# Designs tried in a protein design chat: VHH binders against q9y6x5. Part 347

Target 1, 379 residues: q9y6x5
Amino acid sequence: LPPKLLLVSFDGFRADYLKNYEFPHLQNFIKEGVLVEHVKNVFITKTFPNHYSIVTGLYEESHGIVANSMYDAVTKKHFSDSNDKDPFWWNEAVPIWVTNQLQENRSSAAAMWPGTDVPIHDTISSYFMNYNSSVSFEERLNNITMWLNNSNPPVTFATLYWEEPDASGHKYGPEDKENMSRVLKKIDDLIGDLVQRLKMLGLWENLNVIITSDHGMTQCSQDRLINLDSCIDHSYYTLIDLSPVAAILPKINRTEVYNKLKNCSPHMNVYLKEDIPNRFYYQHNDRIQPIILVADEGWTIVLNESSQKLGDHGYDNSLPSMHPFLAAHGPAFHKGYKHSTINIVDIYPMMCHILGLKPHPNNGTFGHTKCLLVDQWCI
Key: E = the ipSAE of ESMFold2; O = the ipSAE of OpenDDE; V2 = 0.75 times the mean of E and O plus 0.25 times the DockQ between their complexes.

## First folded at step 15 (VHH)

Design yh2 (framework vhh_8dlx_2; at its last fold request DockQ between E and O 0.80; V2 from the best seeds 0.00; counts 0 for: pae E 2.4 > 2)
Fold by OpenDDE, fold request of step 16:
Structure yh2 (fold): chain B 379 residues (1-379), chain A 119 residues (1-119)
Amino acid sequence: as target 1 above (379 residues)
Amino acid sequence: EVQLVESGGGVVQPGRSLRLSCAASGFTVSSNWMSWVRQAPGKGLEWIGDIYSGGSRFYNPSLKSLVTISRDDSTNTLYLQMNSLRAEDTAIYYCATGKDYYSIAFDIWGKGTLVTVSS
């Protein structure tokens, strides 16, 4: 039988939560499998871009999902969380579920993972749920496990997505120990439910499971605001994305807009598109706007409206607060092994290896994950 | 001592609803998975559904539309809500659980409660 893989994402699960809170179920999962303590995600550190990087192995400039909010100047199209179903946005890459779906005697399944309810390159998973944040984890879990257990052709790759602890991180801030303890306990309980369900179905021993996240969360404050309106008139630009990485489309001369913004705050870097640091791999895409503003960690870019968020993400991907973790269990993985760091794009070639799929060209390095795998040499 | 005690059974007319209770002692119901199982006269055991520690519920597809499993942590009680009862639903209903979480065996059982659906 072909190998099977379930990829699970808990949105906004910061890596150091594992050190600061108790996770009995997740720790048991890790004990019987592997842990990567820190996963360096891609810039910008937002939900749609990073989830797509996980399943493509590509930087944002390459797979084309460069933000949660995008604008294409040629087609005049907009992308947002409420408008993400146009294949136009997704077709610059081939995600792993499409590759898997196209294999003979295999099929893919998805429960709410970003992009999985969109036909990409005219291909969609055999089994999927349309995204709806109101759908319970229970329902998602029921569907995904049913598909893994009773599908023909068999589901060999499945994804499961959950919105917590991101939503709560935004609401309470990651430094709220009381509220975050409660939230993270619920997450651990859900992991317990997942594992137990797999065991009850007899899938646990033969299924590879990856539990990861797309980004972390940093503490924000009303005392750390950058008001753009104090620096530039709104009539001079169109805002495509706001905080903590603002995407600016000038309505007047770009240089003039840049000059008005470059000294707006000591806690914000202003880049012309061609001057974006190479380490971000965030330059070579037309969907990246002519000017981007990058706030320092914990700073919020605002207009005249006050932000109520106590936590946020999207900052520099080198910041530990932006990093998620990766845990895995199954026949492909060692037991009781911990690894310090990988890049988020490294997950893709690893998953391809596990599934026996030929990977598309990608930015990942298979060598970074070899120590996690039982069939590889750990150098 | 770990114990499960079912209650709420009895004679009910077709089309009616019934709520069964399972009182647990010696352990916390929310710390383990809990199951409802029934046995009709002359038939084998039939799984109804489970509730896991995180609250996720799973049902027998043949019964899903007719049953709801829930629990009350404050009273340490498991519930089975049954709607639109039929004669075929006549059975002894059991609650059960494993010796610990991640166990997949039914190690702990109640004595059961009889439900008779009859006109």
Scores: ipSAE 0.921, ipTM 0.969, lowest interface PAE 0.4, mean pLDDT 96
Fold by ESMFold2, look of step 15:
Structure yh2 (fold): chain B 379 residues (1-379), chain A 119 residues (1-119)
Amino acid sequence: as target 1 above (379 residues)
Amino acid sequence: EVQLVESGGGVVQPGRSLRLSCAASGFTVSSNWMSWVRQAPGKGLEWIGDIYSGGSRFYNPSLKSLVTISRDDSTNTLYLQMNSLRAEDTAIYYCATGKDYYSIAFDIWGKGTLVTVSS
């Protein structure tokens, strides 16, 4: 009856991990479905912004989740990883699970996808888990498959989020082959569990499944630090976010703060808000601060401290190291097709098509994903 | 060639705990999903739970609070921990698996181990 879709994110899964590590279960998934080798994500290449871009089809300036740490000058509100539940932050867009569950005879379910435990436009996912990183993949999988199998009205759109390989990528760095091999093998085993569980429940043949990620990961080093304290006194600004894109709220004249920062390091670009490159689509929102600092790949902005991260993300979205992949399987998708690239904002209109939903205005292009779909002609 | 051998059954008093073992040979216990199933006298087969190769576990909802499935790759052994045993838990307990990774059928069975819960 209604088409069903499960959207899965493994956070921080860099696209070239597929070439550089072994994924027998994910490769079997791809073999029977489709692969997009590189997904060009949105700037800033951070977790909350990119997960919301996937489900809204919007650039960050348009959906309002512009970073993992934000400040709104009008309301004086703060947003962070640990303070993310106020609908104020999320209400500038309508995510797909809201649109889906407002249809007749449809529900949405969520296992910890960013925003799914927030009542966005007074609507929260029909079934959801409150975010808690201590909850195992096993529990998330059990809940999401229970809801897909046993709900009335039926769950037609579901999300599943997992923190790896992002957490380990930060800890070890993507170049640590020994540790990342172990981490990525575990993730592949979990993908195997997902697929086998869907088969065991009789869901596999009629469920569309997308496995994707929000961003990649780049190697950091103690030899690549940018020390802001060497360039500017703390008293001249408020720091809203630090690295690798620092968000600077001046306490004195903005031009004076800019001038103190503009030549701080050759490995950092300093932008007045109006000078942020148009290709970032990162300018037209009040939550974007008057000055941003964008570190070069692999460089870390610090406040006269060393960094403990060996890997990071958030850099320029043109960098291949920031790009995730997308794999998909199900009745809507071709079998054995590989595609080079799409934009992350293209995922939303594709998902709306699969579910038979009218997309809200968005920045995606349905034509970019037509070749993945069995009901579309690909020239 | 592929074999499953259950052990650890016997007579046990109500309210006690018991751990069953399933020794696997001819394959690695973590290379496929593994299940525990039981059959009470005069009854049909009852699924207890699974452990998948990635470690994810799924249980019969009626037994979920009473049982735990685990495995040890170094000894190639699957375990079933049962707590607060009752007379109705008297059954032959089997471990089982599929013929290949994505099979949904219980193709390979052990001979079973009898658990009798009696005062």
Scores: ipSAE 0.526, ipTM 0.842, lowest interface PAE 2.0, mean pLDDT 93
ESMFold2 (binder alone), look of step 15: mean pLDDT 80; pTM 0.810
OpenDDE, look of step 15: ipSAE 0.820; ipTM 0.926
ESMFold2, fold request of step 16: ipSAE 0.454, 0.461, 0.425; ipTM 0.808, 0.809, 0.800
ESMFold2 (binder alone), fold request of step 16: mean pLDDT 83, 83, 82; pTM 0.836, 0.832, 0.829
OpenDDE, fold request of step 16: ipSAE 0.916, 0.908; ipTM 0.967, 0.962

Design yh20 (framework vhh_8dlx_2; at its last look DockQ between E and O 0.89; V2 from the best seeds 0.00; counts 0 for: pae E 4.5 > 2, grease 24.3 > 24.2, SAP .702 > .668)
Fold by ESMFold2, look of step 15:
Structure yh20 (fold): chain B 379 residues (1-379), chain A 119 residues (1-119)
Amino acid sequence: as target 1 above (379 residues)
Amino acid sequence: EVQLVESGGGVVQPGRSLRLSCAASGFTVSSAWMGWVRQAPGKGLEWIGDIYRGGSRFYNPSLKSLVTISRDDSTNTLYLQMNSLRAEDTAIYYCATGKDYYSIAFDIWGKGTLVTVSS
């Protein structure tokens, strides 16, 4: 009876991969549903912040996950990919799975989506997998489909996260056509398996499915390095995050640190916190450090070492290389409709609408996604 | 012509392992949804597991710790590895595939291979 939604993320899936590579299974999914050709994500264009923006509808300054690496000076707490379980970091917002499962006769399930193995506001996803990158896509899919099909109270909202093509994009770079075509073919095969499994279990016709991503990927090079050690002594600051958006906590006078950094490279913008451009919506949170450095696209900030990275993300969210796509299929969505762009924060109010949930205050605009939905007047 | 030929059955002692083979012709195993089904004496068909076109594998929950499905493109063969065999595993074992690209039912079957678990 209640509408059901499966939200799927393939990490680092750059929007223009869709036109530059073949995706027979994803294209069939799109032809029977909707496509948003590019999604403007939030700054900084990193994994944890953007996945949390999808499920909260909030800019990073408002939900508090402002980077993949963070430091809180008052509590002395650190956040990283390997140290992300403290609810302290997540509690500045309420993600959709918490709202969903607190409704009577509803539960939520999660296969590795960032934050779903953390008790946020003392509430953890009703069914979840502890994050472990070694767990196969097939095991994640098996658990999600078992929970969607067999749970009481019923699972009405489910998430599924996969690390590719982000991992390979970092390793090879997005311009490595040979390696990326192998990686993207495998991802398309997994999408085919997902659709076939949903059909076999009788879920396909009545389940709404969103396939999206958090960000894209840009090519890096040993010819595009910004060496901080050439500009400033390590002893003058604490480095909270390095590249491509460095987070700098001064150990000495902030103005002196700023002045040493502002002329370090023409390929890097240096901002005092109060001078961060308003269009980033990235200023009003204590977790944002007093100075940030924003490298130009394809440039890497280093500490007097060469870079091993061939692709990266985290850059200015106006860059098309940072934008993912969104595809969707199910009873809530039109068939064969293509839309040019939405903001990533718009996904949350759309999902709340599909599920019949009252959204928390957020930065999304429901009107931006109305044309995707069959129950809305699109004009 | 699509054809499936099972082999590797026979008499085996309890507690031992056995690997069944399914030689496929008329299509490539790596491009197909395929699976294994068994029928014990006097019983209905029991699904063991399958492998999807993309390589994802799904198993009957009661058997998943005891079986593994794999495929080999170089020999165009699907395999069923069975471990810790028990008397109740005595059955005819069938390899199967779907005729259509988005089929949700096995509709092309091999002739089966008999596995007897006894001392």
Scores: ipSAE 0.266, ipTM 0.718, lowest interface PAE 4.5, mean pLDDT 92
Fold by OpenDDE, look of step 15:
Structure yh20 (fold): chain B 379 residues (1-379), chain A 119 residues (1-119)
Amino acid sequence: as target 1 above (379 residues)
Amino acid sequence: EVQLVESGGGVVQPGRSLRLSCAASGFTVSSAWMGWVRQAPGKGLEWIGDIYRGGSRFYNPSLKSLVTISRDDSTNTLYLQMNSLRAEDTAIYYCATGKDYYSIAFDIWGKGTLVTVSS
């Protein structure tokens, strides 16, 4: 039988949650599989960019999803979570489900993974759900498992996305132990249900399953705000994205805008596009605006409006609070093996290997995941 | 000892609704995989639906629109709500659970409760 792979994302699952909370089902999953304790994600550490990096192996500057909110100056188009259906935004890369589906006797399925309900390079997943946050995990799981079990051509790659614990992290903040304990308990229960369902359908032994996340979460506070209106008049720029990384499109001379912002707060770095640190790999794309503001961890960039979020993400990708984890189980993976760190872009070449796909050019390093795989020599 | 006891069966007219109960003892329903199965006269066992530990519910596609499974933690009871009953729904209805935490089969059953749909 051809290899099969299910990629699951729990949005905003910070890596250290595994150390601070109990996850009986997830721990059992890990015990019988592998764990990467820390995954370094891509900058900016937001949902759409990082999910697309997972499935393309590319930095944001390369795959073109550079934020949850984007603006293209040439076409005058806008991208947002409520306006993400234009293939224009996604076509700068080829995600793995497209590659998979173009192979003989294979198909792809998706339950609300970013980009999966859009035709990319004129190809859309054979099976997919339109994004709807009101749809239960149960329904998503039901569809995914049905497609994995009964499709022709067979589904050999599937994605499953869930919005927690991100939504709750924003609402309560990651340091709210009472509320987050409850939320994370529910997530572990859902993982239990996932495992049980796969076993019930006879998929568990032959299906490779990856459970991961796109980013972590940091604690925010009303006492840690950066008000841009105190530094620059709103008429001098257009705001494309706000916090914790603001994308600024100047309406006047860029240098003047920069000079007004550069000393706005000691807790915010201001970069001209050409001066963005190389380590971010966040420069070589026209969708990155002329000026970027990067707030320090836990600081929120605001206008005259107050932020109600007690947690947020999008910060420097070197911060541990921004890092998710990766766990995996299946024929391709060892049992009871733990690894310290990989880059999020490393997931793509690994998945391609598992599925027997030729990877597109990418920024991942297959060598970083070799120790996770039973068919590879771990040096 | 683990025990399941179904109740709520009886004679009902077509088009009516009925709720079956399954009282569990010896374990907590919220920590178990549980389900409903029925057997019509002269027919084999038919899976109706199940509820997982995390609360996820799955149904037989042929019955999904007519049935709802729920549980009450306070009473440690599993329920099967049936709507718009038909003559073909006449059967013995069984409550069941798996013995092990990740059991892949029902191996503990109640004695069943008879539901007769008749005019």
Scores: ipSAE 0.811, ipTM 0.924, lowest interface PAE 0.5, mean pLDDT 95
ESMFold2 (binder alone), look of step 15: mean pLDDT 85; pTM 0.853

Design yh21 (framework vhh_8dlx_2; at its last look DockQ between E and O 0.63; V2 from the best seeds 0.00; counts 0 for: pae E 5.8 > 2)
Fold by ESMFold2, look of step 15:
Structure yh21 (fold): chain B 379 residues (1-379), chain A 119 residues (1-119)
Amino acid sequence: as target 1 above (379 residues)
Amino acid sequence: EVQLVESGGGVVQPGRSLRLSCAASGFTVSSNWMSWVRQAPGKGLEWIGDIYSGGSRFYNPSLKSLVTISRDDSTNTLYLQMNSLRAEDTAIYYCAKPKDYESIAFDIWGKGTLVTVSS
């Protein structure tokens, strides 16, 4: 009878896709559970940082995964999509699956959630899949449900990650109705199959399920390029990350680099680290570079005047286009309740409450999610 | 009337492949959770695999490398592809479905088709 939780992410699922496309299976899931229409994510609105914020309840400056491409000035180490396994990068926080399995008689399982194949604080998820984008949703779900149903000590917390609709959002752009309708219909079919599989295995009535995402997607255009090469010579800086938030490590006097960049484009804000707006909570970590460039929505920073992307994310977290949704179903959640908004960092303390875990210090507020939960008074 | 009719069985030599068909009438295969099950002589029912309405497929782990389930929406037909057949694959093969989308019990079955794997 211990409470169990499955956390599912469909990468790049913009909140307003729910209003602009048809999701019969997801809408049925919502009807019998709860919906948060908009989740305000963390800056920068990228995949690795936001997935780690969900499971730690921390802003990026506090958990240390500050972008998908990083440089650590203290150790001189580099992080990227292909170089993400060093525990050094992940050890500035304790994700919920580590806390969960350190409790007596509990295990955690993972199907490719970022960080779950890394030993964080010398602890790796009890059951996990090494990341491989070629593994089908069906195989990921099969492994997760096997572990939820057959493990000793029991799996009480599980994660499942899927790359769509993010991959297609980058390829087609969110305004390509024909292609995005096809992609989103497939996602809805997978959600329907997920629910039916959980019912068949006898898990549905006693498993709490959260379906959410890390960020949205905005339309890009060849008419909205910022050519960095036209403003500054490559020899003056090291580029740590490019677009839509560029991370600039000066090779010469920082003020000279800043001055060359500050008037580069009216569609880009240039910040010295100490001048980054406080509302971003994106300043107090050695991995945040001395200068960052923040493109306006739908603008792309390029080196050579071309871009292959028709959609992108990473922009200011106040933009509705960057916001995902959250839906949930299970014994912990109300039935048929709709909530306007929460912060993405609020998901962590809510999950800890559901699982009976003591949360680590975090930036979330349990009170923001109380209305979703049957054991709480909604005020 | 809702009906399931299996076909494609027969005598086949070991090591060969065989594709079974399940013709459906009175409902749409692609709107339903469908299953393949078999029964060897003197044995109980053995689950082979499922295909869900959304197209997701799940198999008995002991058979996973030997079988593939597919469907053709234009002909309203479910298929079971079996490869590298062995004598122990001799069985009556059935397709099945639940009565409705919310049911978790397989209530509707075909009459089966016999596959005999023999030299």
Scores: ipSAE 0.134, ipTM 0.667, lowest interface PAE 5.8, mean pLDDT 92
Fold by OpenDDE, look of step 15:
Structure yh21 (fold): chain B 379 residues (1-379), chain A 119 residues (1-119)
Amino acid sequence: as target 1 above (379 residues)
Amino acid sequence: EVQLVESGGGVVQPGRSLRLSCAASGFTVSSNWMSWVRQAPGKGLEWIGDIYSGGSRFYNPSLKSLVTISRDDSTNTLYLQMNSLRAEDTAIYYCAKPKDYESIAFDIWGKGTLVTVSS
């Protein structure tokens, strides 16, 4: 039988939640599989960019989804979570579900993973759900498992996306132990339901399952605000993205805009595009604006009309608070093995290996995940 | 003592709705996988639906549009809401706690409640 892989994402699941809260179902999953304790995600640490990095193995500058909100100066197009259906934004890379589906006797399925409801390179997933946050996990799980079990050609790669604990993290802040405990318990329960459903359908022993996330969450506060209006008049620039990484499109001389912003706050770094640190791999794309502002951890960039959250993400990808985890189970993976750290782009070549796919050029390193796999030598 | 007791059955006209209850004792419904099944006269057991411990529900595709499973944690009670009942829905309805994933064996189930759909 061809190998099968289910990739599951719980949005905004910070890695250290595993240490601070109890997850009996997830721990059982881990016990019978593998755990990567920390996954270093890509900069910026936002939902769309990182989910696309997982399935392409590329840095944001390479796959072209550089933020949740983007602007292309040539076409004058805008990208946002409410406007993400134009293939223009996604076609700078080939996600794994497209690669998989173009193989003989294979198909792909998706439950609301970013980009899966868009034809990319004129290919859309054979089975998919349009994004709708109101759709329950149950319904998503039901569709995914049905497709995995009954499709012809067989579904060999599937994705499942869930918005928690990200939404709650934004609402309550990650340090709210009472509310986050409740939220995380619910997530663990859903993991339990996922496992049970797979067992009930006889899929569990033969299906490779990866449970991961795109980013973590940091605590924000009303006492840690950076007001741009105090530094520069709004008429001098267009705001493409706001916090914690602001994308600035100057309406006047770029240098003048930069000079007005560079000393705006001691808790914010201001970069000209060419001066963005190399470690971010966030420079070589036209969709990155001429000036970016990067707030320190826990600081929020605001305008006078901006709403505030108690938790946020998008910060420096070296911060532990931004890091998710990865757990996996199935015939491709060892049992009871824990690994310290990988890069999020490393997931793609691993998945390609599991599925027997030739990977597109990517930024991942297959060697980083060898120890997770039963068919590989671990040095 | 571990026990399940179904109630709410009776004679109902076609097109009507009915809600069945299953009161559990000796264990917590919300912590367990629970099922509804039925047996029509002269037929075998038919699976209606499941509710997992996490709250996810799954239904027989042939009945999905007509049934809803729910539970009340405060009363430790399982429910089956049935809508638009038909004559073919006449059966004894059982709530059950399945034992495991592989065996079609139930750890515990009730005595059942009879539902008769008749004009």
Scores: ipSAE 0.803, ipTM 0.912, lowest interface PAE 0.5, mean pLDDT 95
ESMFold2 (binder alone), look of step 15: mean pLDDT 81; pTM 0.805

